# Designs tried in a protein design chat: VHH binders against q9xw16. Part 247

Target 1, 132 residues: q9xw16
Amino acid sequence: MSGWNAYIDTMTAAAPSIKRCAIVGAADGSVWARTEADNVFKASEEELKTFVALFNDVTQVPAKGADIEGVHYVVPRTEESLIFGKKENTGFFAVKTKSAVLIAVYEGPNEVAAQVRKAVESMQTYLNNAGY
Key: E = the ipSAE of ESMFold2; O = the ipSAE of OpenDDE; V2 = 0.75 times the mean of E and O plus 0.25 times the DockQ between their complexes.

## First folded at step 23 (VHH; framework vhh_8ghr_2)

Design ha22 (at its last look DockQ between E and O 0.84; V2 from the best seeds 0.00; counts 0 for: pae E 2.7 > 2)
Fold by OpenDDE, look of step 23:
Structure ha22 (fold): chain B 132 residues (1-132), chain A 123 residues (1-123)
Amino acid sequence: as target 1 above (132 residues)
Amino acid sequence: EVQLVESGGGLVQPGGSLRLSCAASGFTFSDRYSLAWVRRAPGKGEELVARIKDSGDYTSYADSVKGRFTISADISKNTAYLQMNSLRVEDTAVYYCARGYPPLPEGDYFDYWGQGTLVTVSS
């Protein structure tokens, strides 16, 4: 277990629709913390390395989509430090901080997306303000 | 094995200066972690004295030590420092180095602690 688990718990508590969640290094995709037990975040190291690299040019991501945990998502929206993916009744929000990428995979109707986004962006802002 | 080892404590007169060191091993002081100095005075609870992220991109201090104490780090040596100037009798405490993370509203999380080093300020 990592001390970063507390931040995973914070995000999952803020948005109950979050099914799986991870905090990874922005530089290399190394896993700092992830949901475990019944909700294991299962992205591989190689996949995460590729994923975090998407932030080097987010403008290209909508055209090619993004893969997390072996699942391909269409990407309806990107911002400088945000990638939003969708697949049926699931989706993910990934946000980049100075040193980390926060990934939250959620399940539910479109209406839950706003809460998930708020949770990860709140953490993003918090971490940035703390120098992370 | 993660280990933090403090050094530099000792006896000093009021108004004096002291520099503490925290040598970290078993992990790299990187973007993933912060280091903090926490002190415990006799009969008192723990007080977060200072916190540092990386080589100093982010630092924070307790109000009680602002302007007198400076936290710094040498990433190449995986070591944090606490420069204590204008020391006061009330600064007397055991000073611990701790591996930390971003401060959460619920409280600070530290998972590894050093053995502590005693700082005594007395005339």
Scores: ipSAE 0.781, ipTM 0.890, lowest interface PAE 0.7, mean pLDDT 94
Fold by ESMFold2, look of step 23:
Structure ha22 (fold): chain B 132 residues (1-132), chain A 123 residues (1-123)
Amino acid sequence: as target 1 above (132 residues)
Amino acid sequence: EVQLVESGGGLVQPGGSLRLSCAASGFTFSDRYSLAWVRRAPGKGEELVARIKDSGDYTSYADSVKGRFTISADISKNTAYLQMNSLRVEDTAVYYCARGYPPLPEGDYFDYWGQGTLVTVSS
């Protein structure tokens, strides 16, 4: 629907284990692009506002966990601009750029998680270098 | 819907200056988009001249215009500008304002374009 979909395509191509993915505004969680069709990324505006606010203090997130698409994830670890969530055989990586939060939800074992993290962090770096 | 309207083109001598404006409507400047000036000279393809994040704080330029052209944005007026100094005959082109996104390795995507404004640099 928007030209931000090209960046969704780039991440999903780099890590095919990504099942759902979104790019949302860092200030308000508004959806700029997301996967559609068979794997629609489903999160309410209010859930996304809450989610992006977690980046205001990532050190508090492991104690609370995180919710995306109505699913509660444990958060084993965070970094200044990265949140990793896990639930059973699924998980997510979310990274913050200057303007956006990139969210990738994946399925698979821990070796898949590294591939997904690399894809979202590569895009994070690219967007930050472009001023976004 | 989304519209981009350029103005400020004209005839100018080599070494002179012009300021182009791109008035935007149908969306607000924020952190989400970029505005770009793209030019097309006779016998040449399109050249991305300058890009600015629509919040006004990230810019990039073609090597051919660095140091001579400055892109800027006035969020309160929803308008982007291209200040063109030290103009050369080679800068003669139709200049288009376009709305885009962060660059990707495969090139830029622009979803809305203005009608263009002609800049002619000659004696």
Scores: ipSAE 0.356, ipTM 0.697, lowest interface PAE 2.7, mean pLDDT 89
ESMFold2 (binder alone), look of step 23: mean pLDDT 79; pTM 0.814

Design ha23 (at its last look DockQ between E and O 0.72; V2 from the best seeds 0.00; counts 0 for: pae E 3.9 > 2)
Fold by ESMFold2, look of step 23:
Structure ha23 (fold): chain B 132 residues (1-132), chain A 123 residues (1-123)
Amino acid sequence: as target 1 above (132 residues)
Amino acid sequence: EVQLVESGGGLVQPGGSLRLSCAASGFTFSDRYSIAWVRRAPGKGEELVARIKDSGGYTYYADSVKGRFTISADISKNTAYLQMNSLRVEDTAVYYCARGYPPLPEGDYFDYWGQGTLVTVSS
């Protein structure tokens, strides 16, 4: 078994609509694990550093939107540790833990979005309780 | 190259104390990893003794050592420690330092191990 890759697998199994997923360091955006092979999560180091910094003040994010994997998303809402982005029939949920940011990119309607949110927030709780 | 080097083992009488050190190189202690002490007693498998996330706020101890052993980390020296007090003959083992991750339902995963340091508790 691999280290952080097991957590990617847990999230994708919990919400099959997740197309791509990553766990990145909250301080610097470094990739700890991501979906690989046919569903590789591709974002640059610079983009991820900018993305995780959005959690420094989530109240500013709805006015600006967010970029991930070279795609610009409208951000309809944020919470202290959550950013939700939308573009057409796709979207993402990102949640911050004590040490990391979990990013899940999905396709589908709002019913699918709730499943994705539940999967990432469940993992957020688990990692926070473990000190991560 | 990631390396972990343990030191501080030796012979000690029951009731005594030892402090083990684990010096890390090739990576810096961070919130991504945990550092663990794992021991192997003669004829036994591996036992996770203690684990610390490098921030020091999240620790684990095996029931067999709770209240007697303390794990700590000094980020500025890139070194983890295991303070072992009230030692018993049953604590005799080779003690390994290992780099780990959050625990999984299947158990812990460690990707790098030190060479081990022998602790013998005997009269």
Scores: ipSAE 0.250, ipTM 0.591, lowest interface PAE 3.9, mean pLDDT 87
Fold by OpenDDE, look of step 23:
Structure ha23 (fold): chain B 132 residues (1-132), chain A 123 residues (1-123)
Amino acid sequence: as target 1 above (132 residues)
Amino acid sequence: EVQLVESGGGLVQPGGSLRLSCAASGFTFSDRYSIAWVRRAPGKGEELVARIKDSGGYTYYADSVKGRFTISADISKNTAYLQMNSLRVEDTAVYYCARGYPPLPEGDYFDYWGQGTLVTVSS
């Protein structure tokens, strides 16, 4: 168990709709922490390496979508440090900090997305202020 | 195996200087971790002295040591340092280095600690 699990727990507590969550290195997609047990975040290292690279040019991501855990998501929205993906009643928010990418996969109606976004952006701001 | 080993402690007079080293092994200094110095004085609890992000240079200092102590890290040597200047008798303590993470609102979190090195400031 990584010390980064505490931050996973913080995000999942802030947004109950988050089913799986991971904190990975922004540079290489290495997994620093992930949800486990019944809610294992299952993205491969190769997939995560590709995923974090999306932040190098987010403007192209909506056209091609994004893959997480072998699932292809359409990407309705990107910002400089944010990627929002959707698929049916699931979605994800990925935000980039100075050093990390936070990924939260959620399940539920569209209404839950706002809470999930708030949770990951709150953590993003917190980590950035701490230099991470 | 993750290991932190402190060195550089000893006896010094008030106003003197000392530099502590924390040699890390089993992991690499990176954006994933921070290194902290924590001290425990006789009969007192733990006090976070200083913290540095391994690669970013973001630092924290306790008010009690600001302006006197400097924390740094040499990534190439996988070693962190605590330069202690203008030492005071109240700085006497066992100094530990610890691997940490961004501080949580609830408090600091460290997963690995060194064995500690004794710093005694006395006339």
Scores: ipSAE 0.763, ipTM 0.873, lowest interface PAE 0.7, mean pLDDT 94
ESMFold2 (binder alone), look of step 23: mean pLDDT 80; pTM 0.822

Design ha24 (at its last look DockQ between E and O 0.77; V2 from the best seeds 0.00; counts 0 for: pae E 3.3 > 2)
Fold by OpenDDE, look of step 23:
Structure ha24 (fold): chain B 132 residues (1-132), chain A 123 residues (1-123)
Amino acid sequence: as target 1 above (132 residues)
Amino acid sequence: EVQLVESGGGLVQPGGSLRLSCAASGFTFSDRYSLAWVRRAPGKGEELVARIKDSGEWTSYADSVKGRFTISADISKNTAYLQMNSLRVEDTAVYYCARGYPPLPEGDYFDYWGQGTLVTVSS
């Protein structure tokens, strides 16, 4: 278990709707930490490599969607350092820091999305301020 | 195997200077890690002295050493340094290098430590 797991715990505690979560390298999609046990984040290395590359041009992502853990999500919204995906009663928020990409997969009605976004963006800001 | 090896400790007079080195191996401290200097004085607990991210884009210091100590790193050598100037008797301690992560509000977490190097400041 990585020391980065503490930050996974912070995000999941801040948003109970988060089912799975991962912190990966922005450059290569390498997994730094992820939820485990009953809520294992299951994205493959190849998938994550492709996923983090989406941030190279987020403007193209809404047209093609994004895949996480073998699941295809439509992408209603992107920002320079944020990708929001949705599928039925699930979704994800991915945010990019200087060195990392934070991915939170959530389950629940649309109204839980705001809390999930806040959790990952809060961590994003925190990490950026720490040089990460 | 992850390893941190400190060096540069020794005996120095008050007002003197010393430079510690921490050579990291088995991992690259850039990107996902930070390096920190933590000291333990005789009969006292641990004190985080300084922390660095990458080559110095982000650093932090204990109030007790601000203006006197400077932490730096050479990424190409995977090594961190602690330049200690204007040393005081109260700076006497074993100085440890530790692999860390972004600082946490609840407390710092370090998963690997060096063996430590003794710094003695005495007249």
Scores: ipSAE 0.767, ipTM 0.879, lowest interface PAE 0.7, mean pLDDT 94
Fold by ESMFold2, look of step 23:
Structure ha24 (fold): chain B 132 residues (1-132), chain A 123 residues (1-123)
Amino acid sequence: as target 1 above (132 residues)
Amino acid sequence: EVQLVESGGGLVQPGGSLRLSCAASGFTFSDRYSLAWVRRAPGKGEELVARIKDSGEWTSYADSVKGRFTISADISKNTAYLQMNSLRVEDTAVYYCARGYPPLPEGDYFDYWGQGTLVTVSS
């Protein structure tokens, strides 16, 4: 309810299928906020630095896939500011804003993926409009 | 330890100008924070005067100061400024610098505050 954690709460409330999520700096992958307690987001600083750099050229990401929390995801598609990763019955959406990358890891079938995507893209739009 | 130190307050006549500074230490201005000036006049409570993100690409102002006050930041000096022009008696207040986050519809949250600097506008 304080600081960047309010934005974590907003995303998880909008898409309850999100198991873990984080807001990280777009330049260096530093963690500004993340889910905590029972659903701690566990990615390392080195992993996040590599992850945010994928947005420097998203067209190369489907060939490589992406790693989050030590888990390798297949990346079926990207858009200029969006990466979608999939592994079995789990996946992630990551979107880039002016200053940050929003990462949401979810569980469930493809039908819940739309809800997760909507939640992170709504926040992306809000932060971009606020200069973040 | 995060600290914000205001300076530049003083006595000025109506119509005059003053520039406040807020020197930050214990953190560097980055893309994750915003900075705000909040003022407290005797008996009136707190009023959010102006906000800035980074070096000025996103700003907002209270209606009472629009067109007269300009918030800015110099990232290389880790310092934010409030240029106050066309000062009025009702601008008399203690001005505080505060560190914040993206604005929320339900209100702003600031996690660190300076000690304040007094601005008096009087003949």
Scores: ipSAE 0.302, ipTM 0.625, lowest interface PAE 3.3, mean pLDDT 87
ESMFold2 (binder alone), look of step 23: mean pLDDT 80; pTM 0.809

Design ha25 (at its last look DockQ between E and O 0.66; V2 from the best seeds 0.00; counts 0 for: unsure alone 64.9 < 65)
Fold by OpenDDE, look of step 23:
Structure ha25 (fold): chain B 132 residues (1-132), chain A 123 residues (1-123)
Amino acid sequence: as target 1 above (132 residues)
Amino acid sequence: EVQLVESGGGLVQPGGSLRLSCAASGFTFSDRYSIAWVRRAPGKGEELVARIKDSGEFTYYADSVKGRFTISADISKNTAYLQMNSLRVEDTAVYYCARGYPPLPEGDYFDYWGQGTLVTVSS
């Protein structure tokens, strides 16, 4: 278990609709921390490596979508350091910091998305200010 | 196995200088971790002295040591340092090196600690 788990807990506490969450290395997709037990984040290392590489050119991501945990998401929105994916009543927000990518997978109606985004962006800002 | 080993402690007179080293093994200084110096004076609690991220772009110092202490890291040697200048009697403590993470609003979190090195400032 990594000390990074504390930051997973912070994000999940800030947005109860987050079901699974991970913090991975921006460079290689290595898992620094993830939700476990009943809400285990199941993305493979290979998948995460591919996923974090999406941030190299986010403008192309909406056209091809994104895969997390073997699930394909449509991507309605991207920003320089943000990827938003949706699938039915699920979705994810992924944000990139200086050194990491934060991934939060959520379940619920569209209304919960705002809270999830706020949670991960708040962490993004916090980590960036701390040099991470 | 993760290991942190401090060295450089000793007896020094007030106004003197000392340089502590923290040699890390079992992990590499990377974007994932920070290194901190934490001290414990006799009869007192732990005090975060300084923290460094990467090679020094991001540093933190306790108000009590600002302007006197400098934390640095040599990534190639996987070693962190604490240069202590203008030492005071109140700086007397066991100084620990610790592997850390981004500070949380609730406080700092460290998962691995060295054995500590004693710094005694006395005339």
Scores: ipSAE 0.753, ipTM 0.876, lowest interface PAE 0.8, mean pLDDT 94
Fold by ESMFold2, look of step 23:
Structure ha25 (fold): chain B 132 residues (1-132), chain A 123 residues (1-123)
Amino acid sequence: as target 1 above (132 residues)
Amino acid sequence: EVQLVESGGGLVQPGGSLRLSCAASGFTFSDRYSIAWVRRAPGKGEELVARIKDSGEFTYYADSVKGRFTISADISKNTAYLQMNSLRVEDTAVYYCARGYPPLPEGDYFDYWGQGTLVTVSS
């Protein structure tokens, strides 16, 4: 795999509990790469535009939650460049880089969340250092 | 379809300057890609000369050209440039513009290439 797909592959290899993953443009939510095949990331353009705009004021997100792939998540907390969402035995981490938002949807008990967070934050750091 | 069109090559004496242009169509410079100049001299392989994020930031230069060449990007014109100063005979090559991505440890990947522009540096 090459192009932006290489970064999808890196994150999913680093955290096997990630089931679906996407890299989208931070300005407009356009999909640059995503997991495909049996684990396709299925968010609409309109949903992704709304989702990336949450990073304009992350402090308001815990009160209203977040929607991705038609699923509503409770957002227990945020940081300036990170949103964590949870629903039942699934969750997501989303991080913002200079150019993109990285979204990783995982399944499993809460104990795996740290592995997923580290995978997306490691990629966030790498892309920020590369200017993206 | 994505296209990259180079211009500005030619014959120049050692110590001279040239400015190459790479006009892009089929995509817009923003912050998703990189633009690179790659050169190929007779009897030699390809050399990545310079790379820039398509927003105009975050440059890379080969050691052979540092301090002499400057890459830039103009979002409003959808065009990248390579300013080549203090040219040497060994800079003689066909220069290609290419579209790429954030750098990878195993090397760069380029998905679209221009047709090339010849730069000849000769006394």
Scores: ipSAE 0.483, ipTM 0.774, lowest interface PAE 1.9, mean pLDDT 90
ESMFold2 (binder alone), look of step 23: mean pLDDT 80; pTM 0.825

Design ha26 (at its last look DockQ between E and O 0.71; V2 from the best seeds 0.00; counts 0 for: unsure alone 63.7 < 65)
Fold by OpenDDE, look of step 23:
Structure ha26 (fold): chain B 132 residues (1-132), chain A 123 residues (1-123)
Amino acid sequence: as target 1 above (132 residues)
Amino acid sequence: EVQLVESGGGLVQPGGSLRLSCAASGFTFSDRYALAWVRRAPGKGEELVARIKDSGEYTSYADSVKGRFTISADISKNTAYLQMNSLRVEDTAVYYCARGYPPLPEGDYFDYWGQGTLVTVSS
């Protein structure tokens, strides 16, 4: 277990619709923490390496989508430090901080997306202010 | 293996200065971690003295030591330091170096600790 698990717990507590969550290194996709037990975040190292690289040019991501945990998501929205993916009744928000990428995979109707986004962006701001 | 080793403690008179070092090994504390100094005075609980992220761009101090103590780090040596000036008798404590993370409102999390170094301030 990593001390970063506390931050996973913070995000999942803030948005109950989050099913799986991970904090990874922005530079290499290395996993700092992830949800485990019944909600294991299962993205591979290679997949995460590819995923974090999407932030190098987010403008191209909507055209090609994004893959997480072997699942392909369409990407309706990107911002400089945010990638939003959707697939049926699931989706993900990924936000980039100074040194990390926070990934939250959620399940539920579209209405839950706002809460998930708020949770990860709140953590993003918090970490950035702390130098992470 | 993760290891933190403190050094630099000792006996000093009030008003004196001391510099503690924390050598970290088995991990690089930049980017993913923070280093902190935590002290435990006799009969008292733990007090977070100072915290550092990276080379010093992000630091925090307990009110009790602000203006007197300075935390710094040498990333190339994977080492943190605590410069203690204008020492007071109440600064007497065992000072621990700890591997930390971003501060949380709920409290600070530290997963690895050094053995501690004793700082005694006495006339």
Scores: ipSAE 0.803, ipTM 0.897, lowest interface PAE 0.7, mean pLDDT 95
Fold by ESMFold2, look of step 23:
Structure ha26 (fold): chain B 132 residues (1-132), chain A 123 residues (1-123)
Amino acid sequence: as target 1 above (132 residues)
Amino acid sequence: EVQLVESGGGLVQPGGSLRLSCAASGFTFSDRYALAWVRRAPGKGEELVARIKDSGEYTSYADSVKGRFTISADISKNTAYLQMNSLRVEDTAVYYCARGYPPLPEGDYFDYWGQGTLVTVSS
């Protein structure tokens, strides 16, 4: 069993507009925890391996976009440890920590995106401070 | 199956030293987990004495053991260690190796435990 699920619960509680969420290994995209049941995070490990590698040079991502869960997102901007993707009334924020990539897929208008970003960045800071 | 196997406990005089080992199997030390040493003294609750990220980095210690105990991990041997120096009678306890995760405000969660090894510090 996995104790990483507590961190999924913390993020989804902090930003209820998060529909699906995952924590994956930064080196290889392996799934450490994800939302399950009716809101299963549906990305393959091969897709996640490609996704986490985007953090090797985030400056190239806006030109090509990003794929997660078989969905193609436009990436309007990136920061060194953050990728924001957008498609219609949905989007994602992904942040890299020392050990992991946190991925939150949200639904709703752009007004809620700031709360989603804050939730994942708060967890990013927490995990980095703990060495993860 | 995940297993943790401890060794190195025993009887030692105050001021002495011991090194505990925790050989892990069923998972590989990398970046996902923590290894910890937790002790139970007679009539006492559990005390988290030391923690290390399974990569061998990011150590922390209980105040009661700082400066005397050192936790380490050897990725190539898939083994964690607790070097215990300047031992005191109050260090007498059963020492458990446990696999954990990043700290949580509600307390640490450990999903696998060794059987424990007794350390007795006595004249």
Scores: ipSAE 0.526, ipTM 0.796, lowest interface PAE 1.9, mean pLDDT 91
ESMFold2 (binder alone), look of step 23: mean pLDDT 78; pTM 0.802

Design ha27 (at its last look DockQ between E and O 0.77; V2 from the best seeds 0.00; counts 0 for: pae E 2.6 > 2, unsure alone 62.3 < 65)
Fold by ESMFold2, look of step 23:
Structure ha27 (fold): chain B 132 residues (1-132), chain A 123 residues (1-123)
Amino acid sequence: as target 1 above (132 residues)
Amino acid sequence: EVQLVESGGGLVQPGGSLRLSCAASGFTFSDRYGLAWVRRAPGKGEELVARIKDSGEYTSYADSVKGRFTISADISKNTAYLQMNSLRVEDTAVYYCARGYPPLPEGDYFDYWGQGTLVTVSS
């Protein structure tokens, strides 16, 4: 509703292949905004709290995988502030900013994944520069 | 319930100083929200004066007030301040405290506002 929803809209406009996405607090996984209606991003508070804690040591994530919306993903790659998860023809990118974690879930081939990654990393940079 | 309460306005001579306070409740403005001072002079539109995120790590100012005004925050009191020095007649306005978000290219969005505090600069 206007506030953080504008940033959800910006990401989905930049990468229309994003099926669902959310902006959540980096400290506690609280939902600041998410896709709604027929494409609701559904993850429990408990799941999101566990998920954002993965950024405390991303080097351990490839061995564990990651869970979002009750789906377990293999994590082939991480970077200091990025987790990429994959399951069959679906995946997610998650990036950490100063205050938040941006999560985008998509379907499709490598070309789609690259577009999704660019959208979330662009927002990551923007939010970091604004202190978020 | 989100509330913002301004205080510290008043009448001051040109060249004088005032300190405005904005006490916030119902949210922590250093969390996922920022805080801004916006002013409106009679017959004029709104001007974003200053914004702050956290305890001062991320601040910005209107060109018209740079070097004269300082925004700051005490996170433990959930309160932001605007120190206004070297005041000029053109600074006369109602000053509002507002809860904000990261800047957008199409403009700023503020979802909660205080009632405002009047600053009058005249001799």
Scores: ipSAE 0.380, ipTM 0.707, lowest interface PAE 2.6, mean pLDDT 89
Fold by OpenDDE, look of step 23:
Structure ha27 (fold): chain B 132 residues (1-132), chain A 123 residues (1-123)
Amino acid sequence: as target 1 above (132 residues)
Amino acid sequence: EVQLVESGGGLVQPGGSLRLSCAASGFTFSDRYGLAWVRRAPGKGEELVARIKDSGEYTSYADSVKGRFTISADISKNTAYLQMNSLRVEDTAVYYCARGYPPLPEGDYFDYWGQGTLVTVSS
């Protein structure tokens, strides 16, 4: 396992609604760590490469949506370093750090989204402050 | 295979200087990795001495070595360094280089370690 798995565990512990999670390289979408076992994050390398590129122009993402793990999400919200996707009772938060993209896929009612966002943004802040 | 090899340790008098090197192989200094120096003094536990990300834009130091030690890295050589100035007897320890990750509130994580290099500060 990658040392980055510890950070996956931190995020999933902070937000129990997170079902799958990944840390990938912002430049190329390479997987640094992901949830495994019963909650395998299954996005392909090609998909992740495309996904991280969305951050090059987040303003266009709401119009076209985003795909993760073969699932198409509508994107109600974007910020400079954040993409929020939603589909029925599922969604994802993706945040960009200096060198990484953190992706958390969650399941549950809309109310759980706030906790998921907080978890990934908290990690984003830690990573940025450490130069990652 | 990931490997870290320390060098530069030795005997030095108090007030002296020493420069340690850590040559990394099997991986490249990249966005996902940092390096750290960790020391173990006789009869004591491990102490994180310094941490670096990239070429030195991000560094941190233990309070015990601030102002005296400087961690740096040469990305082109895939090597990290620890410049130790104004050495004290209490700096005597085996110094290890370790592949590091961002510090979490729960603790620091290192997955690969060098063999260590002995630094002895004595009159």
Scores: ipSAE 0.768, ipTM 0.885, lowest interface PAE 0.8, mean pLDDT 94
ESMFold2 (binder alone), look of step 23: mean pLDDT 78; pTM 0.801

